# VH-VL binders against TBCC domain-containing protein 1 (tbccd1): the designs that were tried, part 22

Target 1, 147 residues: TBCC domain-containing protein 1 (tbccd1), of Danio rerio (Zebrafish) (Brachydanio rerio) (a4qp31r305to451)
Amino acid sequence: PPGSRLVLMSQVCKQTLAKDSEKLNDVNIKLHRCSEAFIYLLSPLWSVTLDKCRNSTLVLGPVRTSVHIQSCENVRVVCVAGRLTIGGSFNCTIHSLTPTRPLLLPGNASLTLGPFHTQYPTLEDHMASAGLAVVPNLWNQPLLFGV
Key: E = the ipSAE of ESMFold2; O = the ipSAE of OpenDDE; V2 = 0.75 times the mean of E and O plus 0.25 times the DockQ between their complexes.

## First folded at step 13 (VH-VL; framework fv_roconkibart)

Design g2 (from e1 with heavy chain A33Y; at its last look DockQ between E and O 0.06; V2 from the best seeds 0.00; counts 0 for: pae O 6.8 > 2, placed apart)
Fold by ESMFold2, look of step 13:
Structure g2 (fold): chain C 147 residues (1-147), chain A 119 residues (1-119), chain B 112 residues (1-112)
Amino acid sequence: as target 1 above (147 residues)
Amino acid sequence: QVQLVQSGAEVKKPGASVKVSCKASGYTFTRYYMNWMRQAPGQGLEWMGWISPIFGTEKYADKFQGRVTFTLDTSISTAYMELSRLRSDDTAVYYCARDYGFKWEFDYWGQGTLVTVSS
Amino acid sequence: DVVMTQSPLSLPVTLGQPASISCRSSQSLVHSDGKTYLHWYLQKPGQSPQLLIYKVSNRDSGVPDRFSGSGSGTDFTLKISRVEAEDVGVYYCMQGTYYPYTFGQGTKLEIK
């Protein structure tokens, strides 16, 4: 069933990893301790967690539920997501399309939030599959929690 | 017919900058990464980095970080490489090369641009 | 950085005879996606490099079938079954698995 599987991508270093396979449709993704990497997951996803990644760029297909960014440094994330949560992260840039207010937890410094700016050939099909629309986009209306 | 046509040879003094152009034709420019390599006279090839029009991203080899900048003008299907603070050991032929998707294989190369750095 | 080591560096060959070039990497070139991004290029005299073999053993379009590639992990070979005059030039192996992408030092193939 959708959202029942977890795919862990740990310690992807100094390379570009790109996946657009239907096998990633509706899975939960955890990216853990990746560094100096470019990671492109161009499928409709259920959820994504970035944990302890540094000096990396992540481009995600539409994420049905949530993107959680935790303890990351010098990371750029491009995503469409139902919810966006960021905590404990430094020098990160997030370009997003999200219909809910991004949640900023304690421990962040030097965060940059910007609008989603990516187009790839199957993006519209993937957004439809994930049940996500282009509007509303609340990328610039973060909610500050615990700060 | 895929072609990459680069700008002409340049002679520069140490400390100057050079900007090499690479005009693409015969394919959809925005679907491919553009890579830059160089080759000093009589020597082997060295990768300098890439730029992606698809995702608005670039990667520079650490050796060139801070001295090189890649840009694109998608309206005229042209990539640019600018190398600053030139030294005599930057004398080389500079090549652009197309990277088909995420395959990291350079299937078409420009003809090369000789940059000579000397007093 | 992944060091790519070619041998021989100079390869004089009689027309019509086979040639073989070795390329060894300082670490495995198997990508996290399971593929091996080892490529071969030929730079003919006075020309830019051109892709010959990609991902170990796949010939690029227009490359004669006298060229073949093989190998795995860290050890790779390019073979030419019958050398022709148009094959002269410098052959480079290149890895695209890890940043920075790196080339072997080149093998200069010449007709004896």
Scores: ipSAE 0.366, ipTM 0.800, lowest interface PAE 3.6, mean pLDDT 89
Fold by OpenDDE, look of step 13:
Structure g2 (fold): chain C 147 residues (1-147), chain A 119 residues (1-119), chain B 112 residues (1-112)
Amino acid sequence: as target 1 above (147 residues)
Amino acid sequence: QVQLVQSGAEVKKPGASVKVSCKASGYTFTRYYMNWMRQAPGQGLEWMGWISPIFGTEKYADKFQGRVTFTLDTSISTAYMELSRLRSDDTAVYYCARDYGFKWEFDYWGQGTLVTVSS
Amino acid sequence: DVVMTQSPLSLPVTLGQPASISCRSSQSLVHSDGKTYLHWYLQKPGQSPQLLIYKVSNRDSGVPDRFSGSGSGTDFTLKISRVEAEDVGVYYCMQGTYYPYTFGQGTKLEIK
């Protein structure tokens, strides 16, 4: 069923990874210790977690539930997501479209939040599939917890 | 309050082009899509397409594809609709209308711009 | 293209009486996201269209509660419980589920 699968991508280093397969639909994605990578996952996703990634760019299809960024450094994330959480991260830039306020957990430094500014031909369909709309976008209204 | 103010009436000859402007105020311009419709005299409404300031893309109805161009000047919160290779059946009132962009309703409309195409 | 068919096309009504307009689509307007993007507009004489009802049954801001929308799938209805003079104009249903967005022919409401 949707949201039951987990795809772990560990130690993706110095490469470009591009996927737009139906096999990614409604899957939980975990990126672990990616470095100097360009990752494009252009499908409707269930959830995405970035853990200990560095010097990387991540462009995501719509994420139905949440994008969680933890312990990352010099990472750029472009995403449409139901929820966005960021903790323990340094010099990261997040371009997001989210109907909920981003949650900033402790340990962040030099974060840049911006609006979602990317599109691809099937984005509209993917947003529909993920149950996400273009409004409201609360990317600039973060909540600080324990900071 | 939200307002969409369009440019004035135009009279064009067949084969010419027309560019209609729609200046928005009272809201964050880049947060909303701008749609364009037209209405021939005594007729119903026809959707032409939209432009998305958020995504930076346009969607045109097939009927107008290749003949219409939507553009934006975000510095002055203005949307433009240019229709080329005009013919007599392009005579209509053209409307801009705001929506949220994702197949949403049009909650605010411009006052309309009459474009008359005649030889 | 999705064809929107309104009935009647002409609707003479006595002040204070109720009015009903039907809108039928050539296919279901239920979007893949589960929502139904059927909207109603009113164009008063000499004016631009204005939103009345969005997504079948939601009144836009400032729209009196005497206006109501209902329906599902392919059949939709706009009702006015008590017609007032300011309700004169042409009513349009519009579907925003499929491209291109399409309007009904319009229903002209007049006072008898």
Scores: ipSAE 0.016, ipTM 0.609, lowest interface PAE 6.8, mean pLDDT 92
ESMFold2 (binder alone), look of step 13: mean pLDDT 92; pTM 0.930

Design g3 (from e1 with heavy chain E105Y; at its last look DockQ between E and O 0.85; V2 from the best seeds 0.00; counts 0 for: pae E 3.9 > 2)
Fold by OpenDDE, look of step 13:
Structure g3 (fold): chain C 147 residues (1-147), chain A 119 residues (1-119), chain B 112 residues (1-112)
Amino acid sequence: as target 1 above (147 residues)
Amino acid sequence: QVQLVQSGAEVKKPGASVKVSCKASGYTFTRYAMNWMRQAPGQGLEWMGWISPIFGTEKYADKFQGRVTFTLDTSISTAYMELSRLRSDDTAVYYCARDYGFKWYFDYWGQGTLVTVSS
Amino acid sequence: DVVMTQSPLSLPVTLGQPASISCRSSQSLVHSDGKTYLHWYLQKPGQSPQLLIYKVSNRDSGVPDRFSGSGSGTDFTLKISRVEAEDVGVYYCMQGTYYPYTFGQGTKLEIK
């Protein structure tokens, strides 16, 4: 069923990983220790977790549930997501469209939040599939939790 | 038919900057990344980087980081490569080449632009 | 950086005879997605490079079937079954798996 599958992408280094396959639909994605990578996952996703990634850029299709960024450095994330959480991260930039307030967990430094500004041909269909709309967008209304 | 037409030859002094254009036609410009390569006289090919209009991302080879800038004018389907602080060893033919996302090879190339740097 | 080494660098060939070019990478070119992004280009005299083979063994549109690519991991080969006059030029292998993308030195094919 949707949200039951996990795809682990570990130690993607100095390369571009790009996928737009139906095989990614409603899948949980975990990116672990990616470095100097460009990762494009242009499908409706269930959830995405970035853990200990560095010097990388991540462009995501709509994420139905949550995008979680943890212990990342110099990472750029572009995403539409139901929820966004960021913790323990340094010098990261997140361009997002989210109907809920981003949760900033302890340990962040030099964090930049911005609006979602990416467009690709099937984005609208993917957003519909993920149950996400263009409004409201609360990217600039973060909540500090445990800080 | 896909075509990439580059700007004409340039002659520059050391320390100057050069901006080469690459006008695309025959396809949806915004759906493809554009790569830049160069080739010194009698030498091989050297990759400089790419820019993706869809993703809003760009990648420069470390060798050119801080000295090269890729830009796009989507209204006229044109990509630009600007190289600053020119040196004599920057003398080369510069090429733009189309890279369809997810393929990572260059299926169409511009005709090349000779940039000569001399005092 | 991944170093691409071609051999030979000069390849004189008699018309109608076969030709073979080797390309070796300093590390495996198997991408994290499981594919191998090794490509071959031909630069004819006075022209821009043109794609011949992509992803090890796939001929680009319009490329004659006398061209073939093979290999895996770190060792790759481009073969021409019967060399024709229009095949003269410099052949480059290129890896698109890792940044920075890198080319071989080039192999200059000439007619004897």
Scores: ipSAE 0.894, ipTM 0.946, lowest interface PAE 0.5, mean pLDDT 96
Fold by ESMFold2, look of step 13:
Formats: sequence, C-alpha cells, structure tokens
Structure g3 (fold): chain C 147 residues (1-147), chain A 119 residues (1-119), chain B 112 residues (1-112)
Amino acid sequence: as target 1 above (147 residues)
Amino acid sequence: QVQLVQSGAEVKKPGASVKVSCKASGYTFTRYAMNWMRQAPGQGLEWMGWISPIFGTEKYADKFQGRVTFTLDTSISTAYMELSRLRSDDTAVYYCARDYGFKWYFDYWGQGTLVTVSS
Amino acid sequence: DVVMTQSPLSLPVTLGQPASISCRSSQSLVHSDGKTYLHWYLQKPGQSPQLLIYKVSNRDSGVPDRFSGSGSGTDFTLKISRVEAEDVGVYYCMQGTYYPYTFGQGTKLEIK
C-alpha cells in the first residue's frame, strides 16, 4: 500500500544515483550520510528525509507528504512537496513548490529558499498522482519554529 | 545520426580564458548530460566534469573547480566549456562527449578542440 | 580519487595474434546500484576516443566480436582474439563509478 514502505539510501558517496522506477512510487525515502553525490529520484514519493548529507544535490519527484532536511551541509534540493521542514542545516539551497509554508527549525544558517523551476517528461502526471498538480506555491513564506 | 561538432582550435596566452563550443545533432539534446574531457599532447585522458540540461545541474572535477564553467544553450543544442586563468599545462585537446541517461559512459565524442597556451 | 593502472603501457603485437590489456583500480568499482562501471575506449591515430566496451563486458554497437572484456571488483581485462591492422591505437580503461571519473594511462597497441 501507499506510504507503507521505507527505502534507506545510506552513504551514497561520490556518485550519481538516478532512479525513476515505479518501484519507488509512494515510498518513504531516507537519504542518510550521503556525500559528494547527485541523487535523482524521479518518481512520485510519499515522504523524503535527508539526514546528515553533505556536498550533494538532490532532485526529487513530487513528494506527497513531506520533505525533511536535517543536519545537512552544502546541499541543494529541488522538490515539489506537500510540506517542507528544515533544521540544523548549513549552506543549503532548496528550490521548492509547496502549498504549505516551509518550517524552519533551530540550527539553520546560510539557508536559501527559491521557487521550483524544473521539468521532466512525466512530472505533471507525477504531481497529479501525489495530489499536488494545482496547489499554490508558498516557497517564499517560511515559518520560524522554535528558533 | 548522433553528431557532436566542436569549435575550432584556439591559441591563447597565459592568464586568458577560452570558451569551446560543442554543437549536438541527431538526438534530443535535453535528455543527455554532456561531459568534457581533455588530453594533453601525447598524454592520456582527463575528465573535467559534466552538465545536464534536465535540471540545470553540473559537476566539476575538483582539479578544475573555480576555473571551469559549463553552460548550455538548449535553443541551438550547444554546450560550452570555459576555462579561465589559462596556464601552459592547460595546452590540450578538449573533447565533449554524451552520457546517455547518467549511465556513466560516453557513447559519442566530439572531434576535439586544440587549445594551445603559450607565452 | 580512484587510480586506474593499465598494463602493459606499450603492446607490440603480430597481426592475427591475440592481445590482452590489464586494468586495475585502486578500489572496488561496484556502484551503490550493484553494477560495475568499468569501460574501455579506443583512440585510433588522429581520432577521438570511441567506446568499445561498457560495464565490463558489453560491446558497443558495431564493435567486432574479437573484442571482449572481463573482470570484477578491481581487476579487469580487455582481450582481442585476433589483432587486425585497424586495431592500432591507444586503449583506455575508465571508471564511471566514483567522482572524479578517471582513466587509465593508456596502452598503445602497435603492429610489430
């Protein structure tokens, strides 16, 4: 069922990892301790957590629920997500389309937020399947929480 | 038929910059990453990095970080490599090569562009 | 950086005889996806490199079946079962598993 599986991608280092398999549809993804990596997950996803990643670029298909970015350094994320939460992260850039206000938890520094401006052939269909095709983009209206 | 056609040879002085073009034809330019390599005269191949039109992403080999810039003009299916602060050991033939779908190998190469850096 | 070491660096061969080129990496080339991104290129005199073998053992389109690749982990081999005059040039192994992508030093194959 949707949202029932977790896929852990740990210690992807100095590589490009690209997946667009339907096996990732509606899966929870945890990216842990990835470094100097380019990671492309071009499927509609349930949730994504980035934890302790460094010097990496992540390009995600639409995420139905949430993208959590925590304890990351020098990471660029491109996503469409229902919710976006960022904490404990330094020198990170997040380009997003999200219908909720991004939540900024304590411990961030040098954080850049920007609008989502990317396309791939199946993106529109993936956004529809994740329930995000017609929602507004609130990327520029973050909330500070517990700061 | 896939073809990569590079700009002509360049002669530069130390400290200058050079911009090499790579015009693609015979495939959908926006679906492939473009890689850049160089080869000093009589020597082996060295990877410089790649640029992808899909998400505006690029990776530079650490050795060239800060001196090389890759750009794309998708309207004319052309990739560019600019190398700044040239020095004599940058004398080489520079190649563009296509990477099919991030499969990490180069199936088509440009003809090469000789860049000579001399005082 | 992953160091790619080829041997021999110079390979004189008699027409019609077999040839073998070794390539060793300083670390395993097995990608996090389980595949091994070790490739072979041939650069004929005055030409750009051309892909011969990708992912250890797969011949690229139009490459004659006298070329074969094998190996795993850190140790790889390119074999030519019967050398022809058109095979002269420099052979490079390359790894595409880890950044930066790196090439071997090249093996110059020449007819003796």
Scores: ipSAE 0.334, ipTM 0.786, lowest interface PAE 3.9, mean pLDDT 89
ESMFold2 (binder alone), look of step 13: mean pLDDT 92; pTM 0.943

Design g4 (from e1 with light chain D33E; at its last look DockQ between E and O 0.83; V2 from the best seeds 0.00; counts 0 for: pae E 2.9 > 2)
Fold by OpenDDE, look of step 13:
Structure g4 (fold): chain C 147 residues (1-147), chain A 119 residues (1-119), chain B 112 residues (1-112)
Amino acid sequence: as target 1 above (147 residues)
Amino acid sequence: QVQLVQSGAEVKKPGASVKVSCKASGYTFTRYAMNWMRQAPGQGLEWMGWISPIFGTEKYADKFQGRVTFTLDTSISTAYMELSRLRSDDTAVYYCARDYGFKWEFDYWGQGTLVTVSS
Amino acid sequence: DVVMTQSPLSLPVTLGQPASISCRSSQSLVHSEGKTYLHWYLQKPGQSPQLLIYKVSNRDSGVPDRFSGSGSGTDFTLKISRVEAEDVGVYYCMQGTYYPYTFGQGTKLEIK
């Protein structure tokens, strides 16, 4: 069923990874220790976790539930997501569209939040599939938790 | 038919900047990344980087980081490569090339632009 | 950086005879997704490079079937079953797996 599968992408280094496959639909994605990578996952996703990634750019299709960024450094994330959480991360930039307030956990430094600004042909369909709309967008209303 | 037409030859002094254009036609410009390569006289090919119009992402080879800038004018389907602080060893033919589907297969190339740097 | 090494650098061939070019990478070109982004280009005299083979063994559109690519990991080969006059030029292998993308030195094919 949707949200039951996990795809682990570990140690993607100095590469571009571009996927728009139906195989990614409603899948949980975990990106672990990616470095100097460009990652494009252009499908409606269930959840995405970035863990210990560095010097990378991630462009994600709509994420139904949550995007979680943890212990990342110099990472750029572009995403539409139901929820956004960021913790223990440094010099990261997140361009997001989210109907909930981003949750900033302890340990962050030099974070930049911005609005979602990307467009690709099937984005609207993917947003519909993920149950996400263009409004409201609370990207600029973060909640500080434990800070 | 896909075509990439580049701007004409340039002659520059050391320390100057050069901006080469690459006008695309025959396909949806914004959907494909544009790569830039160069070739010094009698030498091989060297990859400089790429720019993706649809995602607004760029990648520069470390060798050129801080000295090269890729830009786009989507209204006229044109990509630009600007190289600053020119030196004699920048003398080369510069090429734009289309990347088909983020596969790093350069299926169409511009005709090349000769940039000569001399005092 | 991944170093691409071609051999030979000069390849004189008699018309109608076969030709073979080797390309070796300093590390495996298998991408994280399992694909191998090794491509071959031909630059004819006075022209821009043109794609011949992509992803090791796939001919680009319009490329004659006398061209074939093979290999895996770090060793790759471009073969021409019967060399024709129009095949004269410099052949380059290129890896698109790792940044920075890198080319071989080029192999100059000439007719004897």
Scores: ipSAE 0.896, ipTM 0.944, lowest interface PAE 0.5, mean pLDDT 96
Fold by ESMFold2, look of step 13:
Structure g4 (fold): chain C 147 residues (1-147), chain A 119 residues (1-119), chain B 112 residues (1-112)
Amino acid sequence: as target 1 above (147 residues)
Amino acid sequence: QVQLVQSGAEVKKPGASVKVSCKASGYTFTRYAMNWMRQAPGQGLEWMGWISPIFGTEKYADKFQGRVTFTLDTSISTAYMELSRLRSDDTAVYYCARDYGFKWEFDYWGQGTLVTVSS
Amino acid sequence: DVVMTQSPLSLPVTLGQPASISCRSSQSLVHSEGKTYLHWYLQKPGQSPQLLIYKVSNRDSGVPDRFSGSGSGTDFTLKISRVEAEDVGVYYCMQGTYYPYTFGQGTKLEIK
């Protein structure tokens, strides 16, 4: 069932990790303590959490519910997501398409937000599968909470 | 008929910059990453980094970070490598090579571009 | 950085005889997904490098059956069962598991 599985990807270091399998469809992803990595998850996903990642680049297929970025440093994220939440993160760049205002929690510094800028052959189909094919993009309208 | 055709040899002074082109043909340019390598005279190969047109991402080897820039012009299927603040030990043959799916299986290489840095 | 060490650096071989080139890495080349991105290239005189073997043991298209690759972890071998004149050049192993990607020093194969 959608959103029932969790995949943990921990301590991916100095590598490129690329997956586009239908086995990741509607999965919850947690990326934990990855460093100096490029991570490409090119499937429609249920949710994604980035926690304590450093010096890394993430390119995600459309995420139905939320992308949470917490305690990350020098990370670049490219995503389409229902919601985007960022906290405790330094020197991070997020290029997104999101129909809700990005939520900025306390502890961020040197954060750059930009519009979504990537393509891959099945992207449009994946956006439709995640319910994000024809939504507004509010990447530049963040909402501050507890700041 | 996959082919990568690089720009001609260059002679540069220390402190200058050089921009090497790599024109691709015979395949869908936007589906492959482009890697750059160099080979000093009589020496082995050194990886400099890659750029991916499909993902809009790039990686530079730490040794070249801050001195090298990779760019693409997808309208003419051409990749570029620019190296600045040249030193005499940058004298080398520079190669482009394509890579599918980050497998680092460089199956097609350009012919090489000799860059000579001399006073 | 992962250091790739080849042995021998110079390999004179009689036509028709076997040849073997060793490549050792300073750490395991097993990727977090379980694959090993160890590749072999041949640079013939005056030419660009060409791919021979990818991911330890897979021959690239058009590479003769006399070339084979083996190994795991940190130790890898390229074998040529019967050396032919067209095999002359410098052989490089290369790892693509960890940044920065690195090559061995090269093994120059020559006909005696």
Scores: ipSAE 0.427, ipTM 0.819, lowest interface PAE 2.9, mean pLDDT 90
ESMFold2 (binder alone), look of step 13: mean pLDDT 91; pTM 0.926

Design g5 (from e1 with light chain Y37W; at its last look DockQ between E and O 0.89; V2 from the best seeds 0.00; counts 0 for: pae E 3.0 > 2)
Fold by OpenDDE, look of step 13:
Structure g5 (fold): chain C 147 residues (1-147), chain A 119 residues (1-119), chain B 112 residues (1-112)
Amino acid sequence: as target 1 above (147 residues)
Amino acid sequence: QVQLVQSGAEVKKPGASVKVSCKASGYTFTRYAMNWMRQAPGQGLEWMGWISPIFGTEKYADKFQGRVTFTLDTSISTAYMELSRLRSDDTAVYYCARDYGFKWEFDYWGQGTLVTVSS
Amino acid sequence: DVVMTQSPLSLPVTLGQPASISCRSSQSLVHSDGKTWLHWYLQKPGQSPQLLIYKVSNRDSGVPDRFSGSGSGTDFTLKISRVEAEDVGVYYCMQGTYYPYTFGQGTKLEIK
């Protein structure tokens, strides 16, 4: 069923990884220790976790549930997501569209939040598939937890 | 009928900057990344980087980082490559090349632009 | 950086005879997506490079079937079954797996 599958992408280094396959639809993505990578996952996704990634850029299709960024450094993330959480991360920039307030966990430094302003041909369909709309967008209303 | 047409030859002094244009036609410009390569006289090919219009992302080879800038004018389907602080070893033919769908297959190339740097 | 090494660098060939060019990478070119982003280009005299083979063994549109690519991992080969006059030029292998993308030195094919 949707949300039951996990795809692990570990140690993607100095590469561009671009995927727009239906095989990614409604799956959980975990990006682990990616470095100097450009990653484009242009499908409606269930959840995405970034763990210990560095010097990378991630452009995600709509994420139905949550995008979680943990222990990342110099990472740029572009995403539409139901929820956004960031913890233990340094010098990261997140361009997001989210109907819930981003949750900033302890350990962050030099974070930049911005609005989502990316387009690709099937984005609208993907947002519909993920059950996400363009409004409301609370990207600039973060909640600080334990800070 | 995809076509990439580059600007004409340039002659520059050391320390100057050069901006080469690449006008695309025959396809949806914003959907494909544009790569830049160069070739010194009698030498091989060297990759400089790429820019993706649709995602607003770009990648420069470390060798040129801080000295090269890729830009776009989507209204006229044109890509630009600006190289600053020119030196004699920057003398080369510069090429733009279309990347078909982030596959790093350069299926169409511009005709090349000769940039000569001499005192 | 990944070093691409071609051999030979000069390839004189008699018309109608076969030709073979080797390309070796300093590390495996298998991408994280499982594909191998190794391509071949031909630059004819006075012209821009043109794509011949993509992803090791696929001919680009309009490329004659006398051209073929093969290989895996770190060793790749471009073959021409019957060399024609229009095949004269410099052949480059190129890896698109790792940054920075890198080319071989080029192999200059000439007619004897």
Scores: ipSAE 0.897, ipTM 0.944, lowest interface PAE 0.5, mean pLDDT 96
Fold by ESMFold2, look of step 13:
Structure g5 (fold): chain C 147 residues (1-147), chain A 119 residues (1-119), chain B 112 residues (1-112)
Amino acid sequence: as target 1 above (147 residues)
Amino acid sequence: QVQLVQSGAEVKKPGASVKVSCKASGYTFTRYAMNWMRQAPGQGLEWMGWISPIFGTEKYADKFQGRVTFTLDTSISTAYMELSRLRSDDTAVYYCARDYGFKWEFDYWGQGTLVTVSS
Amino acid sequence: DVVMTQSPLSLPVTLGQPASISCRSSQSLVHSDGKTWLHWYLQKPGQSPQLLIYKVSNRDSGVPDRFSGSGSGTDFTLKISRVEAEDVGVYYCMQGTYYPYTFGQGTKLEIK
């Protein structure tokens, strides 16, 4: 069923991984310890967690629920997501389209937030499939959590 | 039907730069990455890197990092490779090649552009 | 860098006879997608390279069935069952699994 599967992509290093398969539709994705990689997941996704990745670029199809970025360094993420959460990450750039305020957890430094700037031919169909719209986009209104 | 047509041969002096164009036709330019390779006289092929029009991303082989720049003009379906601080060992035929879906199956190549670097 | 080693580097062949070219990589070419990104190209005299075989054993469209590819891991082979005059040129293996992408040195096939 939708949102019930988890796909782990671990230790993708020094390569490009590109997937646009319907088999990723509505899947939870965890990207773990990837480095020096370009990763393109061009399907409507349920959720994405990026954990302990470095020196990499991620371009995601629309994510119905959430994108969670944790413990990453020197990573560029381009996404459309229902929610965006970032914690424990250094020197990362996130270009997003999200209707909720990005949540910044403790431990971040040198983050750059920017607007979503990517288009691919099936993007509009994938956004519709994920229940996401182009407005509102709250990429520039983060909510900070931590004392 | 798919064609990649490159700019003409060039002769350059050491220290100069060169910009090679690769005009694409017969396919949707924005769906494919463009790769660049070179082949020195009497030698084999060497991959230089790629640029993707749809994702706004590029990768340069480490050997060329800092000397090569890839650009695109999507309005005229043209890719460019600029190599600076030329040396005599940069003399080669430079090729563009289309990469179908990031599969590294360079299915269409340009005709090649000879760049000669000589003092 | 992944080193791709071809043998032989020079391959004179009698018309109608079989030919075989070996390609060895310095590490496994199995990509994170589970496929092996090993390709073969032919560069005919005065031409740019053309794709023959992709991902070990798949012939590109229009490539005659006398060409076949095989292998796994680090060892790969291109075979021509019956060499024809149009097969003359330099054959390259290439890996697309790891940056930087690398080619073998080339095997020059000539008719005796």
Scores: ipSAE 0.437, ipTM 0.819, lowest interface PAE 3.0, mean pLDDT 90
ESMFold2 (binder alone), look of step 13: mean pLDDT 91; pTM 0.922

